# VH-VL binders against Cytochrome c oxidase assembly factor 8 (COA8): the designs that were tried, part 89

Target 1, 167 residues: Cytochrome c oxidase assembly factor 8 (COA8), of Homo sapiens (Human) (q96il0)
Amino acid sequence: APERGAERRDTAPSGVSRFCPPRKSCHDWIGPPDKYSNLRPVHFYIPENESPLEQKLRKLRQETQEWNQQFWANQNLTFSKEKEEFIHSRLKTKGLGLRTESGQKATLNAEEMADFYKEFLSKNFQKHMYYNRDWYKRNFAITFFMGKVALERIWNKLKQKQKKRSN
Short names: E, the ipSAE of ESMFold2; O, the ipSAE of OpenDDE; V2, 0.75 times the mean of E and O plus 0.25 times the DockQ between their complexes.

## First folded at step 3 (VH-VL)

Design pa26 (from p38 with heavy chain Y102W F104K, light chain Q98E; framework fv_pabinafusp)
Fold by ESMFold2-Fast, scan of step 3:
Structure pa26 (fold): chain C 167 residues (1-167), chain A 122 residues (1-122), chain B 112 residues (1-112)
Amino acid sequence: as target 1 above (167 residues)
Amino acid sequence: EVQLVQSGAEVKKPGESLKISCKGSGYTFTSYWLGWVRQMPGKGLEWMGDIDPSDSYTTYSEKFKVQVTISADKSISTAYLQWSSLKASDTAMYYCARLDEWYKGSDYFDSWGQGTLVTVSS
Amino acid sequence: DIVMTQTPLSLSVTPGQPASISCRSSQSLLYSTGYNYLHWYLQKPGQSPQLLIYLGSNRASGVPDRFSGSGSGTDFTLKISRVEAEDVGVYYCMQALETPYTFGQGTKVEIK
């Protein structure tokens, strides 16, 4: 049961980053969203007869996934930290405490938060530009190798068919 | 290789006590929960309960909570299923099985013992 | 308790033909993790059960690719694309969303 088992198997509760690679699966596996990046990890099945070309494609996809996980984990943590700092700074400037009279957390209205979003996007513009450039570069490479692997698999099927017919 | 080896078949009379065993090998015994599953002759599978061998924490199906006791001895990698007083209705095949998970708490039975046939008759 | 219902209860299949088994749960097995806590097992005559599919659609190690699982929430299907003699036995679905874990009543697959 998901509610019962997590902490009893010597794994931290609520740790989606404690995702275990699939031991029993013979296919690629898509995991739960990572706690920090909010992206679902893919664990790639390694066939016993994996070709060098298939290995290269798999490693490229794994490297791209790791790069994406790192980027978004860092971005999300930075966003959360700066958002909290912005809210506290604005509340201090207004002479307001962190909580209302009722004990609820004090909040900023949508107009005030718009200032933060504009500042955050502006500050991170160059960073996102470089991310998009690298992401397209990686996806072009992946597409290219996917094509090469597909061609190799077609060749192998044709060779197997020919071998069976010649026998 | 993962193996679960169960104790041999038992023939008992109503009212007698019984304790059957399931010994794990080929893996870290305390890293996996062990479940017990009953199969009455010609019937389907019924989950009875499971145990975490690391601290002997048990979970039972309400139907079996009063009927049996599940225990484990991690020093010898063995889990147990015990009756204080057998009934004819306890006649069944009893399987132990290891609970694995890809994601925590998914709890699928990935390895099964060979089963222990328990026959209770007068 | 979550009730698991399988259909059909028995199925006779010509070798090489497909077979399909349905499993329905009285409550959704889809959890906030995005996974369906439903597993499929096969018990061959005189043998212990063995795992076929876990979390709805994932084949266990060593299970042939002719076996596939699909579905979400309350309606699940196990499909065998080409039934072979070694596939004879009783198939069970199991929910592991909450205790007590419960099995379907089983589907017996035989060769014609």
Scores: ipSAE 0.139, ipTM 0.604, lowest interface PAE 4.5, mean pLDDT 81

Design xa1 (from x35 with heavy chain S103R; framework fv_cixutumumab; at its last look DockQ between E and O 0.01; V2 from the best seeds 0.00; counts 0 for: pae E 12.2 > 2, placed apart)
Fold by ESMFold2, look of step 4:
Structure xa1 (fold): chain C 167 residues (1-167), chain A 121 residues (1-121), chain B 108 residues (1-108)
Amino acid sequence: as target 1 above (167 residues)
Amino acid sequence: EVQLVQSGAEVKKPGSSVKVSCKASGDTFSEYAISWVRQAPGQGLEWMGGIIPLFGEANYAQKFQGRVTITADKSTSTAYMELSSLRSEDTAVYYCAKGPYYRSTYYFDVWGKGTTVTVSS
Amino acid sequence: SSELTQDPAVSVALGQTVRITCQGDSLRSYYATWYQQKPGQAPILVIYGEDNRPSGIPDRFSGSSSGNTASLTITGAQAEDEADYYCNSRDYSGEHWVFGGGTKLTVL
C-alpha cells in the first residue's frame, strides 16, 4: 500500500482550503481565484420571491463574470503560448537546442525577452481597447438594472403601505 | 433552448426593399447579440451586420453600410434586417444567428433556418 | 478574395486525418471560429476560441493556430463529416466579422 506521505504536501491547519459554498445562503459570497483567469468568482444568492427584473439583473451579473473569466483565461493562455513560441523561435535562429545539458528548458535572458514583451503589448493594444469598451458597456447595463430594481423595491414598498391605509 | 424563427420567403423587384424578421424563443432576448449572415446560391457566408438589443446598438459591414438597417424590438423578442435598393445579386438565403452578447466576439451558437429572398423582374 | 483564405476543396479517406486551413492577417490577433454546413441546412458551430468544442461535437474535431493560419483537424473522418467548412474571425480592426470562402470536404 502506498504511504499517504508520498502524495502529501505540508499542510497548515488553516492554510489549505476546499471551495465549498453554502447550499442555502442569504448573501453573495466570493470564492478562491480561478486557476486560469486569476479572478475570484462571486456566487450569487437566489431568493425565493425574485422578481423578473431581479432575475435579469442576477443573470446579467453572472454572465458578465463568466465573460470576464473566459477573456482573462484565454489571454493568460495566449501569453504563455506565444512566449514559448517566441523563445523556441529565437533559440532555433541562434542554433541552440530547446533544452540545456541538464535537461531543463532553455530560456532567454531579460534583454532578449524584452523584444517579446514589446511585441506582445503592441499586438494586443487594440484587443484590450475593445475589451475595455465592452467592459464599460456591461457595467453600465448592470448599473442601469440595479437602479430599476431599486426603484421597483421602493415602489412596491409604497404600494404595500398604501394598501394598508385603504379598505 | 433558444430557437430563432425567421419570416417566410420573399420575391422582390429590383430597386425595392425587403425586411426579414427573426423571432427568438425564450425570455432572454435582450441578453443576446443578433447577427445577419447571407449566402448567395452556390456561394459562401457573408456577414452583414448585427445588433445588441440591450443597448439598441447596431453595426454594419462596410459593403452594406447605407443599404442595410438592423433593429430589434425587445417587447416581441424580434430582430429585423431591412435591405434596400435590391439588385439581382442580392438573391440569397438570409440567416439570423445569435451569441451571448458578452461572448459575441467569439461565436454564433444558434442559427435560424434562413429566409430565401429572390430579386427578379 | 476575402481577408480569410481557404482552399476550395479537400479530400480525405474514411478514417484518416485531414486538416482544413484558413489564412488571414487578423488571425494573429483574433481567434478563428469554425462552422460546418451541410446542403440545405444552416451552419453549425464546430470549434471556437482556439480548440473549444460545443456540446454535441465529436472529439475527433480539433482546432489550432500558428502565425496567420488557423486549422481545423478531423482525426478519424466519418462519412457524416462531408460538408462545407467555414472559418470566421474578426477583421483587422476588430469591429466586424469576416468569413473565409469555405472548404468543401469530401470523404472518400
Scores: ipSAE 0.006, ipTM 0.464, lowest interface PAE 12.2, mean pLDDT 78
Fold by ESMFold2-Fast, scan of step 3:
Structure xa1 (fold): chain C 167 residues (1-167), chain A 121 residues (1-121), chain B 108 residues (1-108)
Amino acid sequence: as target 1 above (167 residues)
Amino acid sequence: EVQLVQSGAEVKKPGSSVKVSCKASGDTFSEYAISWVRQAPGQGLEWMGGIIPLFGEANYAQKFQGRVTITADKSTSTAYMELSSLRSEDTAVYYCAKGPYYRSTYYFDVWGKGTTVTVSS
Amino acid sequence: SSELTQDPAVSVALGQTVRITCQGDSLRSYYATWYQQKPGQAPILVIYGEDNRPSGIPDRFSGSSSGNTASLTITGAQAEDEADYYCNSRDYSGEHWVFGGGTKLTVL
């Protein structure tokens, strides 16, 4: 049994905050947006009479969600960090301070930022291609297992109809 | 091709602290997580905690919360595990292990050879 | 305290099939990972993500799960398979990793 009273919530090794649904929850629930990925996690309810195939599908969907969360947490943090480093570097090259006269963070105009976006996209092109490849592979697998679960449920309903006719 | 090289064996007195290092080869230090796992003589494996160098965030097992500190230095591709208030029960081999952090099929695919820490008076 | 339970020992005859089991409530939600450890050596990853083999691991090793139980199967056990086997997964919170107590496999 889970014991939530004794443990402090910490960030998992994946770099994202985790929340579990209450043990007695009867539904899937949606958590708050993750600090790094900005995506809302879905926590799946486990039915009492879940089939092995249904469990496989649920675990695959959960694993795919966590993979997606980790990817975007990494991507967002890397983007944010490199953007700040680029801005600070360019401002120092211009002899400008890191803050505006109003006390807000100093920034670059759109023409100057275009150099950063081009460099970032170019540098991360292969990473994004592999992400897209894996995303499609994962969605294909999920769709495949959703089909298997649907067929299992249809077969079970047919068996139940046959049983009702026999009785 | 990534290898993990751990610091040498240590002998410590009760009440002191020990800091073990784990140096990773290669340019992908920020693309994976590093965990620390210990094994007391004749006992099983015990996860102590881990860190994702990119985030600088560490996560600790409940048993070690408040007594273990895991850090990473991206410039030297080195992770550290510091365990304080040592007791004789902390005598163990301490392993560092890496895994892919951005995949939810998280696992430890490369392990260091282990660092023996002996706590004795 | 053990969140993942393994039998402490199991035996198999050379060339026969053996199944090592790991049981815990968290396995209903998270994949099991399996490690092999020989005396004086660091653990080696054998199976991850339910039934994925790393390069270099023989195809006689496979994994499966059902309910709260994960299994490592060795089909046609060899002498070099004699070792301690540990299952690993997340705890019930999904925030920490926990190891099973380990199973010593003896090949007869």
Scores: ipSAE 0.440, ipTM 0.748, lowest interface PAE 2.7, mean pLDDT 83
Fold by OpenDDE, look of step 4:
Structure xa1 (fold): chain C 167 residues (1-167), chain A 121 residues (1-121), chain B 108 residues (1-108)
Amino acid sequence: as target 1 above (167 residues)
Amino acid sequence: EVQLVQSGAEVKKPGSSVKVSCKASGDTFSEYAISWVRQAPGQGLEWMGGIIPLFGEANYAQKFQGRVTITADKSTSTAYMELSSLRSEDTAVYYCAKGPYYRSTYYFDVWGKGTTVTVSS
Amino acid sequence: SSELTQDPAVSVALGQTVRITCQGDSLRSYYATWYQQKPGQAPILVIYGEDNRPSGIPDRFSGSSSGNTASLTITGAQAEDEADYYCNSRDYSGEHWVFGGGTKLTVL
């Protein structure tokens, strides 16, 4: 039985944002833009008395953030590679080098690059449609849980006020 | 700054082949063309051929067509020139040189130190 | 193959101006590139295009072209400028490079 070579999925190293919020922080922190996705990660605060519903909301937000980070990191890499290939191909066709006579990186004009962007968008159209669909589903779920948490907090405050009036 | 490091001197017999290497420093090997130029003792410069490593395309001077093969390995940033059916007249210093692969402007801005090839009976 | 022709030797007095000329049909279509070579050394690029100097080349070196000719001019020749000078260009097809025969410059 031929050993199916495990395709080493080059798991893009999850760029663990080296940003560590202070240990004594009682609020969410926004980190610097990730070098691959260019998205700013949010470090979520974990309350000492976190309810199960609050925990579920926090986890859902975290998972959605990670999903976004991974998606855009991959898209940016793909875009950069395809852009480079396009530029090289066009420069070859024009008989131009990758660097100008002054030693600067050779570039294509805006019209030529417009063709690249059109092609790239067309090629990735379905991928972007699925992304948008999933983005809306996730955000809808998050919003729904935010509403539940808000109601729970209101209810707990009302119970506490009633208990204080009875004593 | 890019440097070109060539292989050492060669002594060959008539009818044999010689392969000279040229290793480029840095990560920009795909950004330029590599040419081979030779110079016989007391003579002028003679262009033999060139390659664009990025595209793998090589051109040869008519005088050397069929005897010279120029190749490039992008993974090692190394260009090669192989000359076959060596004659005494092929005794020369062989230079690799880098330059742009533009169609409008042609120059060699960096040269190797040269490789002496001696063809003797 | 389009040939480039140069004078085999020229002399110039110290501090004077000298012009080295290259002639060939390909020079009507393409710019000449100029190289300096000293004994036992690899060539050094001194002029490319019409009149472009690489970094480190003195401003006393200049290039010009007219018709089927290209010229390297050294204004105020120095003792260190004594060398062989080669012109280079593409051939008529534009697919190959051709060197001139070289000019030996002596500074007197």
Scores: ipSAE 0.000, ipTM 0.591, lowest interface PAE 11.4, mean pLDDT 87
ESMFold2 (binder alone), look of step 4: mean pLDDT 89; pTM 0.928

Design xa10 (from x35 with heavy chain Y101W; framework fv_cixutumumab; at its last look DockQ between E and O 0.33; V2 from the best seeds 0.00; counts 0 for: pae O 2.5 > 2)
Fold by ESMFold2, look of step 4:
Structure xa10 (fold): chain C 167 residues (1-167), chain A 121 residues (1-121), chain B 108 residues (1-108)
Amino acid sequence: as target 1 above (167 residues)
Amino acid sequence: EVQLVQSGAEVKKPGSSVKVSCKASGDTFSEYAISWVRQAPGQGLEWMGGIIPLFGEANYAQKFQGRVTITADKSTSTAYMELSSLRSEDTAVYYCAKGPWYSSTYYFDVWGKGTTVTVSS
Amino acid sequence: SSELTQDPAVSVALGQTVRITCQGDSLRSYYATWYQQKPGQAPILVIYGEDNRPSGIPDRFSGSSSGNTASLTITGAQAEDEADYYCNSRDYSGEHWVFGGGTKLTVL
């Protein structure tokens, strides 16, 4: 029976393994690579005294991880599907079957495949440009809130020391 | 409980412009993406554009590029949509809607009641 | 294309199950979100992500997707479910939002 920790992955594409951190953990956990995205999920630690600002940072990190996993899982599946469809279509026009006489999947040579790679890159160029822009926006926001959390923690330490020395 | 309060109904002449406001009642305006969606009489919903106030850059549907300006004022938690060169086909209800800007699942969880804009000569 | 296509009207008998569909190429890459709109009212979020319900939405509403098609399913349809239903998603580039044309659900 797996034991549930305070942190775990919230969502994942179908078929992905769920990692269950130890029941009590004070650290983020990095799980195994996701089956579809090939990215390692982080299981985020939730401190007992999480401030509202710390909670916002954690949510931003969680949503960014989910967004990134979903994007790459979908792109990987689309790439694989469209590659196979391209190969199938070109083999059909050459009068060849989907498998060789030895039973192996028939393929196209590198010259023949160059058309697919060019078409796929061209078709998806704009999508990836917007993904990169959004990735930078998310990372900037994460860094910004990490800095705010650090300042909040320093301020709380200084305020605590001033209160103890007030006499 | 967040609410989006929109400005009142407007009647405009062709060729003029209209500016609709959308005020958010919450203090977490920087966590919102604010979008504008219109609905002509008897027709479906149409996304016009949106803004993430934290970043200040607006994004527009191609159909409205050059006629729509979307802005946000963080100090008043208010978003604005201005539509210029009005035509009779711009007669519609204009909604503002919000959702978390960083959500992986993209949605508008709160909608304004809509602002009716009538364009007639 | 980035357009989302919905049937303009669907009927269901009271208490029966109905499926409202939404088709588009971008649905291979992006989840559909579903909104309910009753006459004279603003839309209300019903389903987001693949199958997440906001608070206050009955569990008879569910979502699913397959290929280029997303579906909103209502099991045990009630009279109050009579409304227009819109799917919403991103275009293929991921930059813009698109709405389907809407489906008018009639509960008989």
Scores: ipSAE 0.517, ipTM 0.779, lowest interface PAE 2.0, mean pLDDT 84
Fold by OpenDDE, look of step 4:
Structure xa10 (fold): chain C 167 residues (1-167), chain A 121 residues (1-121), chain B 108 residues (1-108)
Amino acid sequence: as target 1 above (167 residues)
Amino acid sequence: EVQLVQSGAEVKKPGSSVKVSCKASGDTFSEYAISWVRQAPGQGLEWMGGIIPLFGEANYAQKFQGRVTITADKSTSTAYMELSSLRSEDTAVYYCAKGPWYSSTYYFDVWGKGTTVTVSS
Amino acid sequence: SSELTQDPAVSVALGQTVRITCQGDSLRSYYATWYQQKPGQAPILVIYGEDNRPSGIPDRFSGSSSGNTASLTITGAQAEDEADYYCNSRDYSGEHWVFGGGTKLTVL
């Protein structure tokens, strides 16, 4: 009996959306939704004279985006897997096949699916709480560094004005 | 470059407490978290807890909860770890380490040289 | 508590490639961080995130992840690479850090 090769479950590649904004753009671009996370990635503009503080802010925003993409990609995969397992188990318990007589994928009713959603949310409640906490912390950090960058820009403008008055 | 300077070696009796300090150089103390990691002789690294000085929020490993207190003084850029009810098993080198509290990668990029704490009767 | 598991010891011939693996459920959600520690010294960060190297770390060090596993690869091992290597990650809560048991690398 030929050993059926274990289908390498394609681990969802961290597919950085290969969306490349136009090279001449001086703005951040929003890409299409990622197929795994369903989040729209932002392509951050990199200025030629980026300060170390601006770079730090940009990196933090990028890291935060990647963190979000990974979280939701994994969450969506887990959700899909558990949902399928739930449906399969319930159909089996009911003595129903995975396909209807018409050849369509057998589905559960809304009430049965409500039980799944409740259980899933309950099981993942802590995970979502921690996600929310981390989300707030990251956004606070981003805001903090945005403030620092703003102050740096103001200071640099003031220095330039003073230098122009002295010449 | 930020450096972490720890307090000197300590010899303590069982049942006593030890407080180790970790002073950070520079003015960026609010931009990172300080963690405490210990290493018993010939053993691996063990995370004890950490603090975000900016918020004053500390978290602890379950194993040390109730015995360890981590604090930070922003005015002196110094973090502290106090461990109470010392046992012989608490004999270890204690490291402070810094990392970005806002980063997803959660690394410790700078470490102190370690503080040796010996618990002996 | 999410545990990280490492092989206690591995060996590599000089100039050869070695992979140190870390396994744990938390690695499905978080990246592993790798530290090198030599006797009597504090740990040094060598890899963080998927494959990021700090300044001063040689390019022979690389990181990878797959499922619940993370790996540190040293391509062209040098004598100075003989050390203990620790993986680190956050637990499921994201509030705590956990270390692997460490892997002693011997360069032959």
Scores: ipSAE 0.079, ipTM 0.688, lowest interface PAE 2.5, mean pLDDT 87
Fold by ESMFold2-Fast, scan of step 3:
Structure xa10 (fold): chain C 167 residues (1-167), chain A 121 residues (1-121), chain B 108 residues (1-108)
Amino acid sequence: as target 1 above (167 residues)
Amino acid sequence: EVQLVQSGAEVKKPGSSVKVSCKASGDTFSEYAISWVRQAPGQGLEWMGGIIPLFGEANYAQKFQGRVTITADKSTSTAYMELSSLRSEDTAVYYCAKGPWYSSTYYFDVWGKGTTVTVSS
Amino acid sequence: SSELTQDPAVSVALGQTVRITCQGDSLRSYYATWYQQKPGQAPILVIYGEDNRPSGIPDRFSGSSSGNTASLTITGAQAEDEADYYCNSRDYSGEHWVFGGGTKLTVL
């Protein structure tokens, strides 16, 4: 069906995923995985009567999603680029071409690739540690603000109930 | 709009400490990451450290670890930077700057006007 | 390398295009942010998140990045654009913030 193809659009390599709700949406909507980050984006519904607190929570969630997608898209692209550079460099050092006799991409053995993986992980160790620290802080804040929104909604219901009894 | 109001200029002796304040107007203090950035006369910008008041945890540049303390008081929407063991090379304009701590990118959208700290013998 | 490198000075003629560059390994992982500073004033945010402009910043300012290099482009430079420009990003680990050394733009 035409509408199946019309619902989604591809993403720029390091950008956040783009998607359209299936139709005019009254709730949050989850899209397909981003090609580079491999994470599913969430489209956040904005109600007409959104409170300032609800707006803060939504912005926090949207920015956290973008931060998370940028991190993983960049990490995946960096890994792929450095892997190809490593392979090219080692093959050139050995005097080997980039293609095998069968026309496939030339590869390194498992022992040589292990050197690359060890170097990549070591180089990115601190980056991943700080990513995890920030991830926990962001999720703590999201949970905290979700609690505040819930309390605000309870308080509003109680105020409305009290007013209804008085009026 | 939100403004950052810094405390007034200070003249300090070598070996002393200075504490600069940065008061945010408005009610969005919990959304801020507040950083301190200094600039010596004729020199560039240098990040000293920052704090996210919501978490109360500060982060410092390697150069200033052990000498700088950054704190925040949520009840007064005020951030503080205390620099100890002052030397003549600490003479600079000290700026506080804020951005949304949750942003996917790091930026300071509002800056204080700066506090001049002069360290003289 | 965790430092951000900028040329100390650049000049442009009125109405012409100038590109200010910032280079460092951390830019492969983190976007550059750009600040403008005029004498005696606090810096102001010009570009963030690669190519986003805050309200009040003219559309002649744009940002771009490729590999370990980020660029601030001013198309049709005006006299009021004469200032120091600083790039800013995270260090390679992502724990600290670092500024470039600054580029002094002179509009001829």
Scores: ipSAE 0.333, ipTM 0.734, lowest interface PAE 3.1, mean pLDDT 84
ESMFold2 (binder alone), look of step 4: mean pLDDT 89; pTM 0.927

